# VH-VL binders against p58978: the designs that were tried, part 4

Target 1, 218 residues: p58978
Amino acid sequence: MTNTEIFNKLTNAIVTQDIAGCAKLTQEALDAGISPLDIITKGLSPGMKIIGDKFEAAEIFLPQIMMSGKAMSSAMEILTPELEKTKVEGEEGTGLAITFVAEGDIHDIGHRLVTTMLGANGFDILDLGVDVLNETVIEEAAKRKGQKIILVGSALMTTSMLGQKDLMDRLREENLRDSVKCMFGGAPVSDKWIDEIGADATAENAAEAAKVALNVMK

## First folded at step 22 (VH-VL)

Design i1
Fold by OpenDDE, last read:
Structure i1 (fold): chain C 218 residues (1-218), chain A 122 residues (1-122), chain B 111 residues (1-111)
Amino acid sequence: as target 1 above (218 residues)
Amino acid sequence: QVQLVQSGAEVKKPGASVKVSCKASGYTFTRYYMNWVRQAPGQGLEWIGIIYPSGGSTYLDQKFKDRVTITVDKSTSTAYMELSSLRSEDTAVYYCARLPYRFDSPYAFDIWGQGTLVTVSS
Amino acid sequence: EIVLTQSPATLSLSPGERATLSCRASQSVDSYGRTYMNWFQQKPGQPPKLLIHDASNRATGVPSRFSGSGSGTDFTLTISSLEPEDFAVYFCHQYSNYPYTFGGGTKVEIK
């Protein structure tokens, strides 16, 4: 099979909620010498995008999107160790990415993908997980004052966006704002919102997030 | 019992300001967002804004950004909505309504205040 | 903003009849497997009361004769058999995106 065929099959596995097939294809892709990054960006991510679009269009329902998420997760379980092995020693100075999902928000798929992509692009990673208190983020930032740091937060609910604003306020109060870069993402997050809360950047997807992060850290 | 109790009716002149309070009881105040919604006489519901009491951040409808301030006093579990530069069209019943900070059931405006009538008249 | 259009504006029915209320959103209110659509019942002089959340879940204490359905942009509230206490105004509400918005309401009145 050509790489393109493999990517298409991966995409389709996500779209059709073929969890077992997705894992198998992921392994096959690796065995064929395809990079984990390509598997994610050219195969799996496009599938998740399609699922997202279909859900928004009411073409699929909650069970399907959850199953697709599981398919994605199964693939990522295979890919994560491989990505760690191929971790390109980031250019001296890429920095530390502190990733998290806002308090009250437990959506993990996007967060994991972003975290993975950041790592793959040379960032050191501190993953704080989901449902993270702003104070935890502040504490971690404070501990590392003077280091090149980018905070990468995700919010998938309108309400969790307010946590982003609170975080920005707290960073300012603690005199940490200038010592860190701040990037936020999530479906409800817009450029306008980023401007409003005084953050540095946003991204529409995990691949873009990594690119944007690299840019803001230059 | 979980409840939101709002301040009493207000009568104001055009150009004045009004501050409505919403006191929460029976639940953890900082684990819910507080929303403000108004309803003009015989009209529908209009969302004004939201605040997260834990952090204090707000999001306001663009229509109200210049005239509305939403605040909280965590020590008294009370939310406030202040509307300035009052106009006749601001005459309405103003409601506070809570929303969980996470997907607690129900993740919705499940508890409302009794409403506060604000009348703006010359 | 997401505009919610409710129809009909007024529904005149008798007790025991079936009521079907529609709410259409200008864009999808679904996000990541959740539907951010609620229905409220409001009686004169009272605040809105949560009736249905997440498009199809009855709030606590809501009788079984009430049901919500739909996803994406089209939603329906059904009252299988109207009781006298059901004559009220019903609002749909979305909080998928800022600003949160309400429908114009459907008044269910006694014929």
Scores: ipSAE 0.848, ipTM 0.937, lowest interface PAE 0.5, mean pLDDT 93
Fold by ESMFold2, fold request of step 23:
Structure i1 (fold): chain C 218 residues (1-218), chain A 122 residues (1-122), chain B 111 residues (1-111)
Amino acid sequence: as target 1 above (218 residues)
Amino acid sequence: QVQLVQSGAEVKKPGASVKVSCKASGYTFTRYYMNWVRQAPGQGLEWIGIIYPSGGSTYLDQKFKDRVTITVDKSTSTAYMELSSLRSEDTAVYYCARLPYRFDSPYAFDIWGQGTLVTVSS
Amino acid sequence: EIVLTQSPATLSLSPGERATLSCRASQSVDSYGRTYMNWFQQKPGQPPKLLIHDASNRATGVPSRFSGSGSGTDFTLTISSLEPEDFAVYFCHQYSNYPYTFGGGTKVEIK
């Protein structure tokens, strides 16, 4: 089958929550010589975009998102080792991405994808995981003052917004704001909100997030 | 068991300031935002602003940004709202109300303080 | 700012009757499958009491005669059979974006 047909089947597997089918198609795509990055950006990520849009439109609910996330995770288990084999050596000036999910938020699936895409694009990764206190983010940034650092926070709930503002306020109070770049993504985040809290950037999806992070770190 | 207990009624003159307290008990203070809402006599509810007790960051309705200060004292689990340059139209009952920000928390705005009547009269 | 418009302003009904209260938002209060809309009941001299959380979830201890529905911009609170204690003012409220806002209220009164 053509690469376009494989990408469409991958997208559909995400949209229909076909966990086993998604893993199988991912392996087939890899065996056909399609790069792991293309499988993600052209097949899998478009499916998560469709599911996210349907969730936003109340056409589907949390169980369907979680099942599509499981399908994505099954594909990423196959692709992550392959991405490590293709990491570009000599990208020493890219910097460290400190990735995290806001305290009390459940945006784990998008977070894992963003972290993977940043690593695949040459960033060193410090993944703080989920349910991360702002104090922890501040401490990790302070330890590494002088390094090229981007903070990448993920959220799904609108109630996480004040926590994002608090992180920016804390960075300024601790004289760390100029030591780091700050990027927030996920459902509640808009360009207007980024401007209001004085952060550096947002992105609409994980693939875009890696590109935006590279541009911000120039 | 879970309670928000507010300070008592205040009578103030125009141009003065008032500081209302809201003491939380029966839950972990830093796991909930605190909101302030007011209600003029015979009128509807008007949101004033919100505070994140853990870090102290706030967001205020623009109508109040130049006259309201919201703070917390974590050691006493108490939130405060100070309204300055009082006018007669600031006469209202002022409420505090909690809002979870954690996924696993109970319902939003489930607990309110009893209200504090602030009367501004010449 | 998201403006919430409640209708009617006053609903005059007898005990046992069905009450239907509407709330319309100027912008969607949905975000990624979650609806950030609450309903409160308020009686004279009392703080607001949460009835319905996130459009359709009854708060603890709220009788089953209260139900909420709707999404996006259109929301309804229904009281299937009015009891004497249900005569009060009802407010809708959104917390999807700053500033948080309330509707103007619907007074449910006897007659």
Scores: ipSAE 0.629, ipTM 0.845, lowest interface PAE 1.5, mean pLDDT 88
Fold by OpenDDE, fold request of step 23:
Structure i1 (fold): chain C 218 residues (1-218), chain A 122 residues (1-122), chain B 111 residues (1-111)
Amino acid sequence: as target 1 above (218 residues)
Amino acid sequence: QVQLVQSGAEVKKPGASVKVSCKASGYTFTRYYMNWVRQAPGQGLEWIGIIYPSGGSTYLDQKFKDRVTITVDKSTSTAYMELSSLRSEDTAVYYCARLPYRFDSPYAFDIWGQGTLVTVSS
Amino acid sequence: EIVLTQSPATLSLSPGERATLSCRASQSVDSYGRTYMNWFQQKPGQPPKLLIHDASNRATGVPSRFSGSGSGTDFTLTISSLEPEDFAVYFCHQYSNYPYTFGGGTKVEIK
């Protein structure tokens, strides 16, 4: 199979919620020498985009999205170790990405993907996980004062968005705001919200998140 | 027993301000968001805004951003809603309602205050 | 904002009859496997009472005659057999997106 065929099959596996097939194809792609990054960006991510579009068009419903997410997760479980091995020695100067999901929020699929993509793009990663207290984020930022740091927070609920605002306020109170970049994402997060809370950026998906982070850190 | 107890009815003149309180008891105040909702006489429910008592951050409906301030006193487990520049159309029963900070069941406005009537009349 | 449209505005029924209330959202209130739609019951002089959360889950103490269904943009509250105490106003509510919004309400009144 050509790489293109493999990518198309991966995309289709996501779109059709073929979890087992997605995992298998992911492994096959790796075995064929395709880079993890290409598998994600050319195969899996396009599938998720299609799913997103279909959802917005009311062509599919929440269960299908969830299943596609599971398919993606299954693939990522395979790819993550490989991505870690191929860590492109970050261009000297990309910096440290501290990633987390807001307090009260346990949605980790997007978070994991974002984290993985950041790592793949040369960031050092400190993954704080899900349901993370703002104080924990503050502590980690404080410990690393002087380092090139970007905070990457995810909130998938309207309520957990408020934690982002709190975090920004706390960063200011602790005189850390200027020492870190702040990027927040999540379905309910908008550019307007980012502006309101004084954060630096947002991204709509994991691939974009990595790109935006790179730009913000320049 | 979990309950929200609000302050008493208020009568105000146009242009004045009103501050309604909502005292929480029977649960961890900082683990729930507090919402404010109002209802004009004979009308539906209108969401005003939300606060996270733990951090103090708020989100307000755009309609109220310039006139409403929501605050909390963690020491007394009390939330406040202040509405300024009162108008006759602000006459309503104002409610506070809690919402869990995470997907605890029910992740909804499960507890409400008894309501506070605010009457704005010349 | 997400506009919630409830229908009918008024429903006149007798005790024992089935009540079907509709709530339509201007956009989906689903997100990551969860539906952020609630139903409230309100009686005169009282605050709203939570009936249904997550579109289909009865709140604690809510009788089995109440049921919620739906996803995305279309939701239904059903009262299988109306009891005298069920005559009230019912509101749907979404908190998927800011600002949170309520439907206009359906008044279930005795025929």
Scores: ipSAE 0.855, ipTM 0.942, lowest interface PAE 0.5, mean pLDDT 93
Fold by OpenDDE, last read:
Structure i1 (fold): chain C 218 residues (1-218), chain A 122 residues (1-122), chain B 111 residues (1-111)
Amino acid sequence: as target 1 above (218 residues)
Amino acid sequence: QVQLVQSGAEVKKPGASVKVSCKASGYTFTRYYMNWVRQAPGQGLEWIGIIYPSGGSTYLDQKFKDRVTITVDKSTSTAYMELSSLRSEDTAVYYCARLPYRFDSPYAFDIWGQGTLVTVSS
Amino acid sequence: EIVLTQSPATLSLSPGERATLSCRASQSVDSYGRTYMNWFQQKPGQPPKLLIHDASNRATGVPSRFSGSGSGTDFTLTISSLEPEDFAVYFCHQYSNYPYTFGGGTKVEIK
C-alpha cells in the first residue's frame, strides 16, 4: 500500500469508529517506515476533524464521538513511545510550552494530544495536567521569566473558558503578559474569544496547535 | 442551608439603571459560577450572563453586552447584576442561579434565587 | 445560538395520565461524553426548579414519576402519572454553548 492509501485508511478507521483497525493500521504504518508525526497529521487528525464536523452538523452523536476518540487513543498508545524516540531536535529556540487544562476541567484527551504534538515539534514541555489553577500557571510563568514560553491551555466546557479570561487578566496584572505567548483551544473556544481575552492564538486540533505554536513563537 | 437571596423589587423609569443583588450562603461562593436569568411577565426564560466569582470573568449574551454588568463581592458572597438604559421591555423577574465550577452533581442550575421584579414604567 | 424548540406549547391532561414533553435543539448539546441538557419545572410566582440534569438524571428530591431521555438534539421529559402538583410549565435548557438558552416552555394544564 502506498503511504496515501494507508493515510486514507487511518482516516476512515477514525471516521467509522474502527478501533481495532485503527490500531492495526497504525502499527502497519510504522512498520512501513512512516513517521509517527505523519501518521497523526496525515491520517488520524484528518479523521478526527471529520468527526468534529459531523458532530457539529448533528450527523453523529455522542457514542460515535466517544468511539472515534477511543480509536484515536488506541493509535496514540502505539505512537507515543515512537514519538518520544524520534524527538525532532527542535530548531534551537522553539521554546518551552507550558500545557494545562483549565480549572474545573478534567478532559485530557485533547490536552495530551496537543502536548504530544508540541513535544514532537521541538518544544520543551512542562505539562501541568488537568484542573490547573491559574495561579499555578502564573507561578510557572513567573519562575521562567525571560525564557521563550508559550502557555497552551485547553478548555472543553463553556464555564472553563472563563478561566482563560481570568488567566489573561492575571498575566497582565503580574506584568507577565508580554513575556509569554498564549494559545487556547477547545471545542467552545473561538477566534472571537481569543480576540476578546487578548490571547495570541487558537487551534482546532492538535496538529494545528503545534503548527500555530511554532508560528507564534517565531 | 444553601440559599440565594435576592434584593427586593424595583420600580424604575426608562433610561435609568437598576442593580440587583444575589447573596449566597451555605456553600463556597467561589466554587460556583453565578448566572443571571430573566423572565418577562407571562414569557419564557432568558439567559443574561455568567460570572466566575473566583476570577471575576464574565460572559454575557450579545443582547446585553452594552447594558449589563455582572460583578461579585467575594467578601460578602454577593453577586450583582446591573442593567442600564432601562426600557419597558426590561420589565421582568430577574433570577440568579448557581452552577458548579466542575462536574459536581448536579452540574446544573440547581439553586435559584427567589427572583427580583424590576418594573420599568414611565 | 442553539435554539431549543419545545412541543407541544400546551398539554392538557387529567391527573393520572402520562405526559410526554419534547425538546429539540438546533444542534447537538453533547460534548465529550456529557449532555448539557436540563429540565426545569416552574410554578406561578416561583423560580424554576431543577428536575432533570444531564438529560436523564433526576435532581435530588424529584419523584420517580419524572424521567428524562435523549441525546444529541432530541430530548423528552416524561411524567408517568400526573399528580395535581405537576401542573406547571416545563422548560428545557442547554449550556453546551454560549449563549445559554431555554426552550419556550410547555404548559401542562389540567383538562
Scores: ipSAE 0.852, ipTM 0.939, lowest interface PAE 0.5, mean pLDDT 93

Design i2
Fold by OpenDDE, fold request of step 23:
Structure i2 (fold): chain C 218 residues (1-218), chain A 122 residues (1-122), chain B 111 residues (1-111)
Amino acid sequence: as target 1 above (218 residues)
Amino acid sequence: QVQLVQSGAEVKKPGASVKVSCKASGYTFTRYYMNWVRQAPGQGLEWIGIIYPSGGSTYLDQKFKDRVTITVDKSTSTAYMELSSLRSEDTAVYYCARLPYRYDSPYAFDIWGQGTLVTVSS
Amino acid sequence: EIVLTQSPATLSLSPGERATLSCRASQSVDNYGRTYMNWFQQKPGQPPKLLIHDASNRATGVPSRFSGSGSGTDFTLTISSLEPEDFAVYFCLQYSNYPYTFGGGTKVEIK
């Protein structure tokens, strides 16, 4: 199969909610020498976009989206280790990225992508997962006071955004704010919001997140 | 059993401040956001702002950012909305309404307070 | 902000008739597979009552004659057969983006 064919199949696997197929195709793509990034950007992501568009058009419903998400996740499980292998050794001192999804939020696809991209760009990674309490983040930051740390949080709901604000407040209260960099993302997150809560940066996607993080940590 | 009970009607003069309370019962106060919404007489609903009682963070509509303060008392499971520099156009029924913090709980604005009439008149 | 436009402003119907209410958003209120749109019913002197959440799900206790549909920017509340108690004002709400915003409301009145 040509790379294009593989990409199309990946896209289709996402669109048709073929979780097992998606995983299989992902592996096949890797075996064929296709880069993880290409698999994501040229195969999987286009599928998710289609799913999004279909949903907006009321052509599919929440269950299908969820299943497509699972398909994506299955692929990412395979790709993540491979992406890590291609990690460009960042300059000594890139720092630790503590990644998490806000409390009450369980959306992990974007989070995983961001985490992966950060890792691929030389960050040490502490992934706290989803539905993470601010206190957990604070604790981890506190444990590592003095280290070069960037907190990378995602909020995919407006309500979860308030958690980000709370986190920032707590960081200040605990005198940790100056010891960490803070980057937040998510669909509802804006630059204005970042300014409002006193965070350092935001990013629109995983690739940008990595770049922004690198810049913020310089 | 789940309910929001608001404070009584208020009559204020222009320039004054009003603080409306919303007491929650029958559910875990800190696991829901609290919204404030107002409705002028014969008019539609207007969202004012939201607070996360657990952490205390708020987001306010830009229209109210300079005049509204939303707070909570976790010990009494009560949310407060204070509106300062009152104007005649602030005359409205003010409502509190809850919103769950978790994604897997989709029942946004399922419970409302009974409303508090705030009348601003010279 | 996301502007919600409800139409018509007033709907005059008789009991037993079908009511179709529209709510149009200035931008999509979908986010990651979820539609952050609610419908409320409000009667005089009462707070709004949740009818529909997530665009198409009836809230607990809501009669089956009420249904919500739509995604993205276009939403519809349908009352298949109006009951006398259904004459009220109906509002849509988006909470996909701050600030949360309500539609202007549709008054369903007796013809």
Scores: ipSAE 0.790, ipTM 0.904, lowest interface PAE 0.6, mean pLDDT 93
Fold by ESMFold2, fold request of step 23:
Structure i2 (fold): chain C 218 residues (1-218), chain A 122 residues (1-122), chain B 111 residues (1-111)
Amino acid sequence: as target 1 above (218 residues)
Amino acid sequence: QVQLVQSGAEVKKPGASVKVSCKASGYTFTRYYMNWVRQAPGQGLEWIGIIYPSGGSTYLDQKFKDRVTITVDKSTSTAYMELSSLRSEDTAVYYCARLPYRYDSPYAFDIWGQGTLVTVSS
Amino acid sequence: EIVLTQSPATLSLSPGERATLSCRASQSVDNYGRTYMNWFQQKPGQPPKLLIHDASNRATGVPSRFSGSGSGTDFTLTISSLEPEDFAVYFCLQYSNYPYTFGGGTKVEIK
């Protein structure tokens, strides 16, 4: 079986909410020598992307996305020990993801998906919820100075973008910028915008958000 | 009643600076962005930049980045736009206009100031 | 930068006629089912007045003869039957991405 074939099967297991099959395929991928990161990014995350897109398009509802998230979580139960072995061998852990929806932006369905994907990918989670003031994000980051932290801001509206810049400005003002990694996602956010505000990354969807977060925290 | 009231017309020499004010009333000032837009005589509208009154962060069109400073005074619900190194082509009417950032807020660019004519004579 | 091209630059019509104004964006101004495109009416010596928000929604107090349509990159403002007070300049605005940009305007004038 080629790596592409097993990745397609993993994707399908997520899309069809095949929790036991997803776990089995994950173990098969590990036994075939495929890295945990590749299993996540090439097999599992594409499935969550499909499910997330269907959810945002109102083609499926919360129970289906929760079950796909459970399938993802079952795969992560298998993958987490392998990641921990790597950490013992000198690699850092995944870290804490502080997730939030921008101030004034209260459409949180994508936010919950991103948070689920991050948790399923081994992050510790501090979910601040919706309509989150930049001051709150700053305070939570300051409390944890010295920890491995990524800030993950979600937005649905293009009008949330200046608030993202304000957060970056405040992090620099408070001498916290080098203490955290920062990513912002949502439809209006581009690579150009991330560069302009001095953040670390963006992602086009929830599946990519988890992959990108893992990469910036390496 | 929601309104934006701007400072009066100004006549300036090339090389000087001008600071236009925009006082908000009838709404919570810090819950809306403030935009600045200008219009040269007989010309179209040109966006200058935007400020987040709560945190003070701004974003400016690159054309203005070196010459414009946008600020707020939250205690008086007033936004300011200062344009330095004035040139004759800066002669225009300068407008402020609000922009909500909350999902359930009123319409974008629903309220504009009356405009402030800045004339740069040389 | 998203360029908005309005056409025609001038539209010479009589009262009672239909006016059709175009605004074309160089890139899509849609995000997640929302279109970040507004239309404004401006009369001499006055600030712009919001007419249509988010491509198709009339602002409060705007007469029903005004309608907006379009998505993505192509937008239309229609005035079904021109009234004397409708002779003005009309601008489109995108606020999807920085910098925010206006179209060059369409002057609707009496023939």
Scores: ipSAE 0.520, ipTM 0.780, lowest interface PAE 2.0, mean pLDDT 86
Fold by ESMFold2, look of step 22:
Structure i2 (fold): chain C 218 residues (1-218), chain A 122 residues (1-122), chain B 111 residues (1-111)
Amino acid sequence: as target 1 above (218 residues)
Amino acid sequence: QVQLVQSGAEVKKPGASVKVSCKASGYTFTRYYMNWVRQAPGQGLEWIGIIYPSGGSTYLDQKFKDRVTITVDKSTSTAYMELSSLRSEDTAVYYCARLPYRYDSPYAFDIWGQGTLVTVSS
Amino acid sequence: EIVLTQSPATLSLSPGERATLSCRASQSVDNYGRTYMNWFQQKPGQPPKLLIHDASNRATGVPSRFSGSGSGTDFTLTISSLEPEDFAVYFCLQYSNYPYTFGGGTKVEIK
C-alpha cells in the first residue's frame, strides 16, 4: 500500500466517522514509517477540512462533526506519544502555550488539533478547554507573569469576536498585555480583526498556527 | 419571564445628551450581549452598537463612535446607552435587544425592549 | 459593511394571497455552518418581533405559514397565505460581521 493510499484511507476514515478504523490506519501508517506530522497534515487534516466544508454547506450537522472529531482524537491518542519523542530537550525554550476555546463556544475539534501541533513543535501546554471565561485566561496569565507565554484562543462563532476584544482590553487593564503574545483563530477571525483588537497573530489552520506561534515568540 | 424594560420618553434640546436605560430580568444578564438599535420616525432600523456585559467591552458603528457610550451595571442587570451632542436627526425610538453568548442558544435578537422615544427639538 | 437590500419596498396584496419578500446581502453572511440572518415583523408602535432565525428556522410561536429560505447572499421570506394580522413591515438583519446591519424593510399592505 502506497503512502498516498494510506493518506486517502485516513481522510476517508475521518469523513465517514470510522473511529476504530481511523485508529487502526494511524497505527498502520506509523508501522510503515510515515512520520506523525505527515499522518496529520496529509491524511487526517484533509478529512477534517472536507467535513468542515460539508458542515458549512449544510450537508451534515453537528453530530457528524463531533463523530469525525472523535475519530481524529483516537488517532491523536496514538500520535501524541510519537510526537513527544521528537521533542528536543535543553534547546532554547519556545514557551508556554495557554490554549482555549472562547467563552460561549464549545467547538473543540480545531482547538485540540492546534493544541497538539503546538506541543509537537516544542511548546509547553496549558490546555484550558472549551467555553473558557476571559477571567480564567487572565488569572492563568497573571500567575505566570515573567514567563514566555502565548495565549491561543479559538472560536467558531462570529459573535465570539467581542469576547476576543474584551480579553485584549482586560489584558491591558491588568497591565499584562506586554507579558504575553496573543493569537486568535477560527472562521470569523481575519488579519484586519487581529489588527483592530491589537492581538499578535492569526493562522489559517493548525499546522500554520504552530509555525506562526513559533515566529511571534522569537 | 424574560423581558427588557426601558426608561421613559425624553425630550431634549440640540447639543444635550440623553441616557437610555434597559433593565433585564428573567435571564442571566452576563450571558448575553446587549445591542442598541434606533428607528427614526417612518424610517428603518439602524444598529448603534453592542456591549459584552461581563467585561464591559463595546463595539460601535463608526457613525456613532464619537457620540455614543454604552455601559452596564451588573448589580442591577441594566444596560445604558448615552448619546451626546444631540441633533434633530437623532429623534428616534431607541431599542435594546439581546444576543446570546452561547453557541447552542440560536435565538439572536429574540427579546427587545419596548423602545424609548427620544425627541430632539429646539 | 454588509449592505442588505430588500425588495420590493412595498407589496400590496389581499388576505389569502402569497407574499414573497427578498433580502440580498452584499457579501455572504455564512460562517462555519451557521447563517447569521434573521427576519423580523414590525407593526406600528411596537418593537420588532423575531420571525425567522438562521435564515430558515421559525422562532417560537410563529405560525407555519411563515417560512424562510436562502444561504450566502440571497434570502427569501414567504407567507403562504396572508392573514389580516400579517400586514406589517418585514426586515432582515445580518449579524455575521460588524457593523450589524438591517435591510430597508418591505411593507406588506392591504390591497
Scores: ipSAE 0.594, ipTM 0.826, lowest interface PAE 1.8, mean pLDDT 87
Fold by OpenDDE, fold request of step 23:
Structure i2 (fold): chain C 218 residues (1-218), chain A 122 residues (1-122), chain B 111 residues (1-111)
Amino acid sequence: as target 1 above (218 residues)
Amino acid sequence: QVQLVQSGAEVKKPGASVKVSCKASGYTFTRYYMNWVRQAPGQGLEWIGIIYPSGGSTYLDQKFKDRVTITVDKSTSTAYMELSSLRSEDTAVYYCARLPYRYDSPYAFDIWGQGTLVTVSS
Amino acid sequence: EIVLTQSPATLSLSPGERATLSCRASQSVDNYGRTYMNWFQQKPGQPPKLLIHDASNRATGVPSRFSGSGSGTDFTLTISSLEPEDFAVYFCLQYSNYPYTFGGGTKVEIK
């Protein structure tokens, strides 16, 4: 099979909620020498995009989205160890990415993808998980004062955006704002919002997040 | 019993300010966002803004950014909306309504205050 | 902002009849598998009462004759058989994106 055929099959596996097939194809792709990043960006991610579009068009429903998410997760479980092995020695100066999902928010797929992409691009990773208190983020930032750090927060709900603003305020209050870079993502997050709360950047997807983070940390 | 109790009716002159209160009881105040909504006489509902009581951050509709301030007093579980530079078109019933902070709690806007009539007249 | 258009503006029906109310959004109110659409009932002199959350779920205590359906941009509130107490104004609300927005409302009145 050509790489293109493999990518198309991966995409289709996501779109059709073929969890087992997705995992198998992922492994086959790796065995064929395809990079984990290409598998994600050219095969899996396009599938998730299609699923998102279909949902918006009322062609599929929540259960299908969840199943596609599971398919994605199964693939990522296979890819994550491989990505860690190929850690291009990030330019010795990329820094630490502290990743988290805002308090009250439990959306994990995007967060995991972002975290994985950051790691693949040379960042050291501290993953705080989902439903994370701002105070936890502050504490972790404080412990590492003086290190090159980027905070990477995800908010998938409008309400979670307010938590981002609170976090920024707390960083300023604790005199940590200047010691860290701050990036926030999520569907409702805009550049205007980032400017409003005084953060450094936003990204529309996991791949972009990694690129933006690299730029912000330069 | 879970309830939101708002302050009484207000009559104001154009150019004045009004501050409406919303006291929460029967639930953990900091586990819900508080929304403010208004309704002019015989008209529809208009969303004004939202506050996260736990952290104090707010988001306001652009229409109100220059004239509305939303605050909370956590010690009394009370939310406030202050509207300045009042105009005749601000005459409306103002409501507070809660929204859960957690994704797994889907009951958005399940509890409302009884409403506060604000009349702006010369 | 997301504009919600409700139709019809007024619906005149008799008790026992079926009521179908529409709410159309200018863009999708779905986000990551959740539909951020509510339906409210409002009677004169009272605050809105939550009927439906997440497009299709009845709130606690809401009679089974009320049902919500739809996703993306097109939503429907259905009252299978109108009771006298159901004559009121009904509003839809999206809270997927800031600013939150309401529809213009549908008045269900007695014929």
Scores: ipSAE 0.821, ipTM 0.917, lowest interface PAE 0.5, mean pLDDT 93

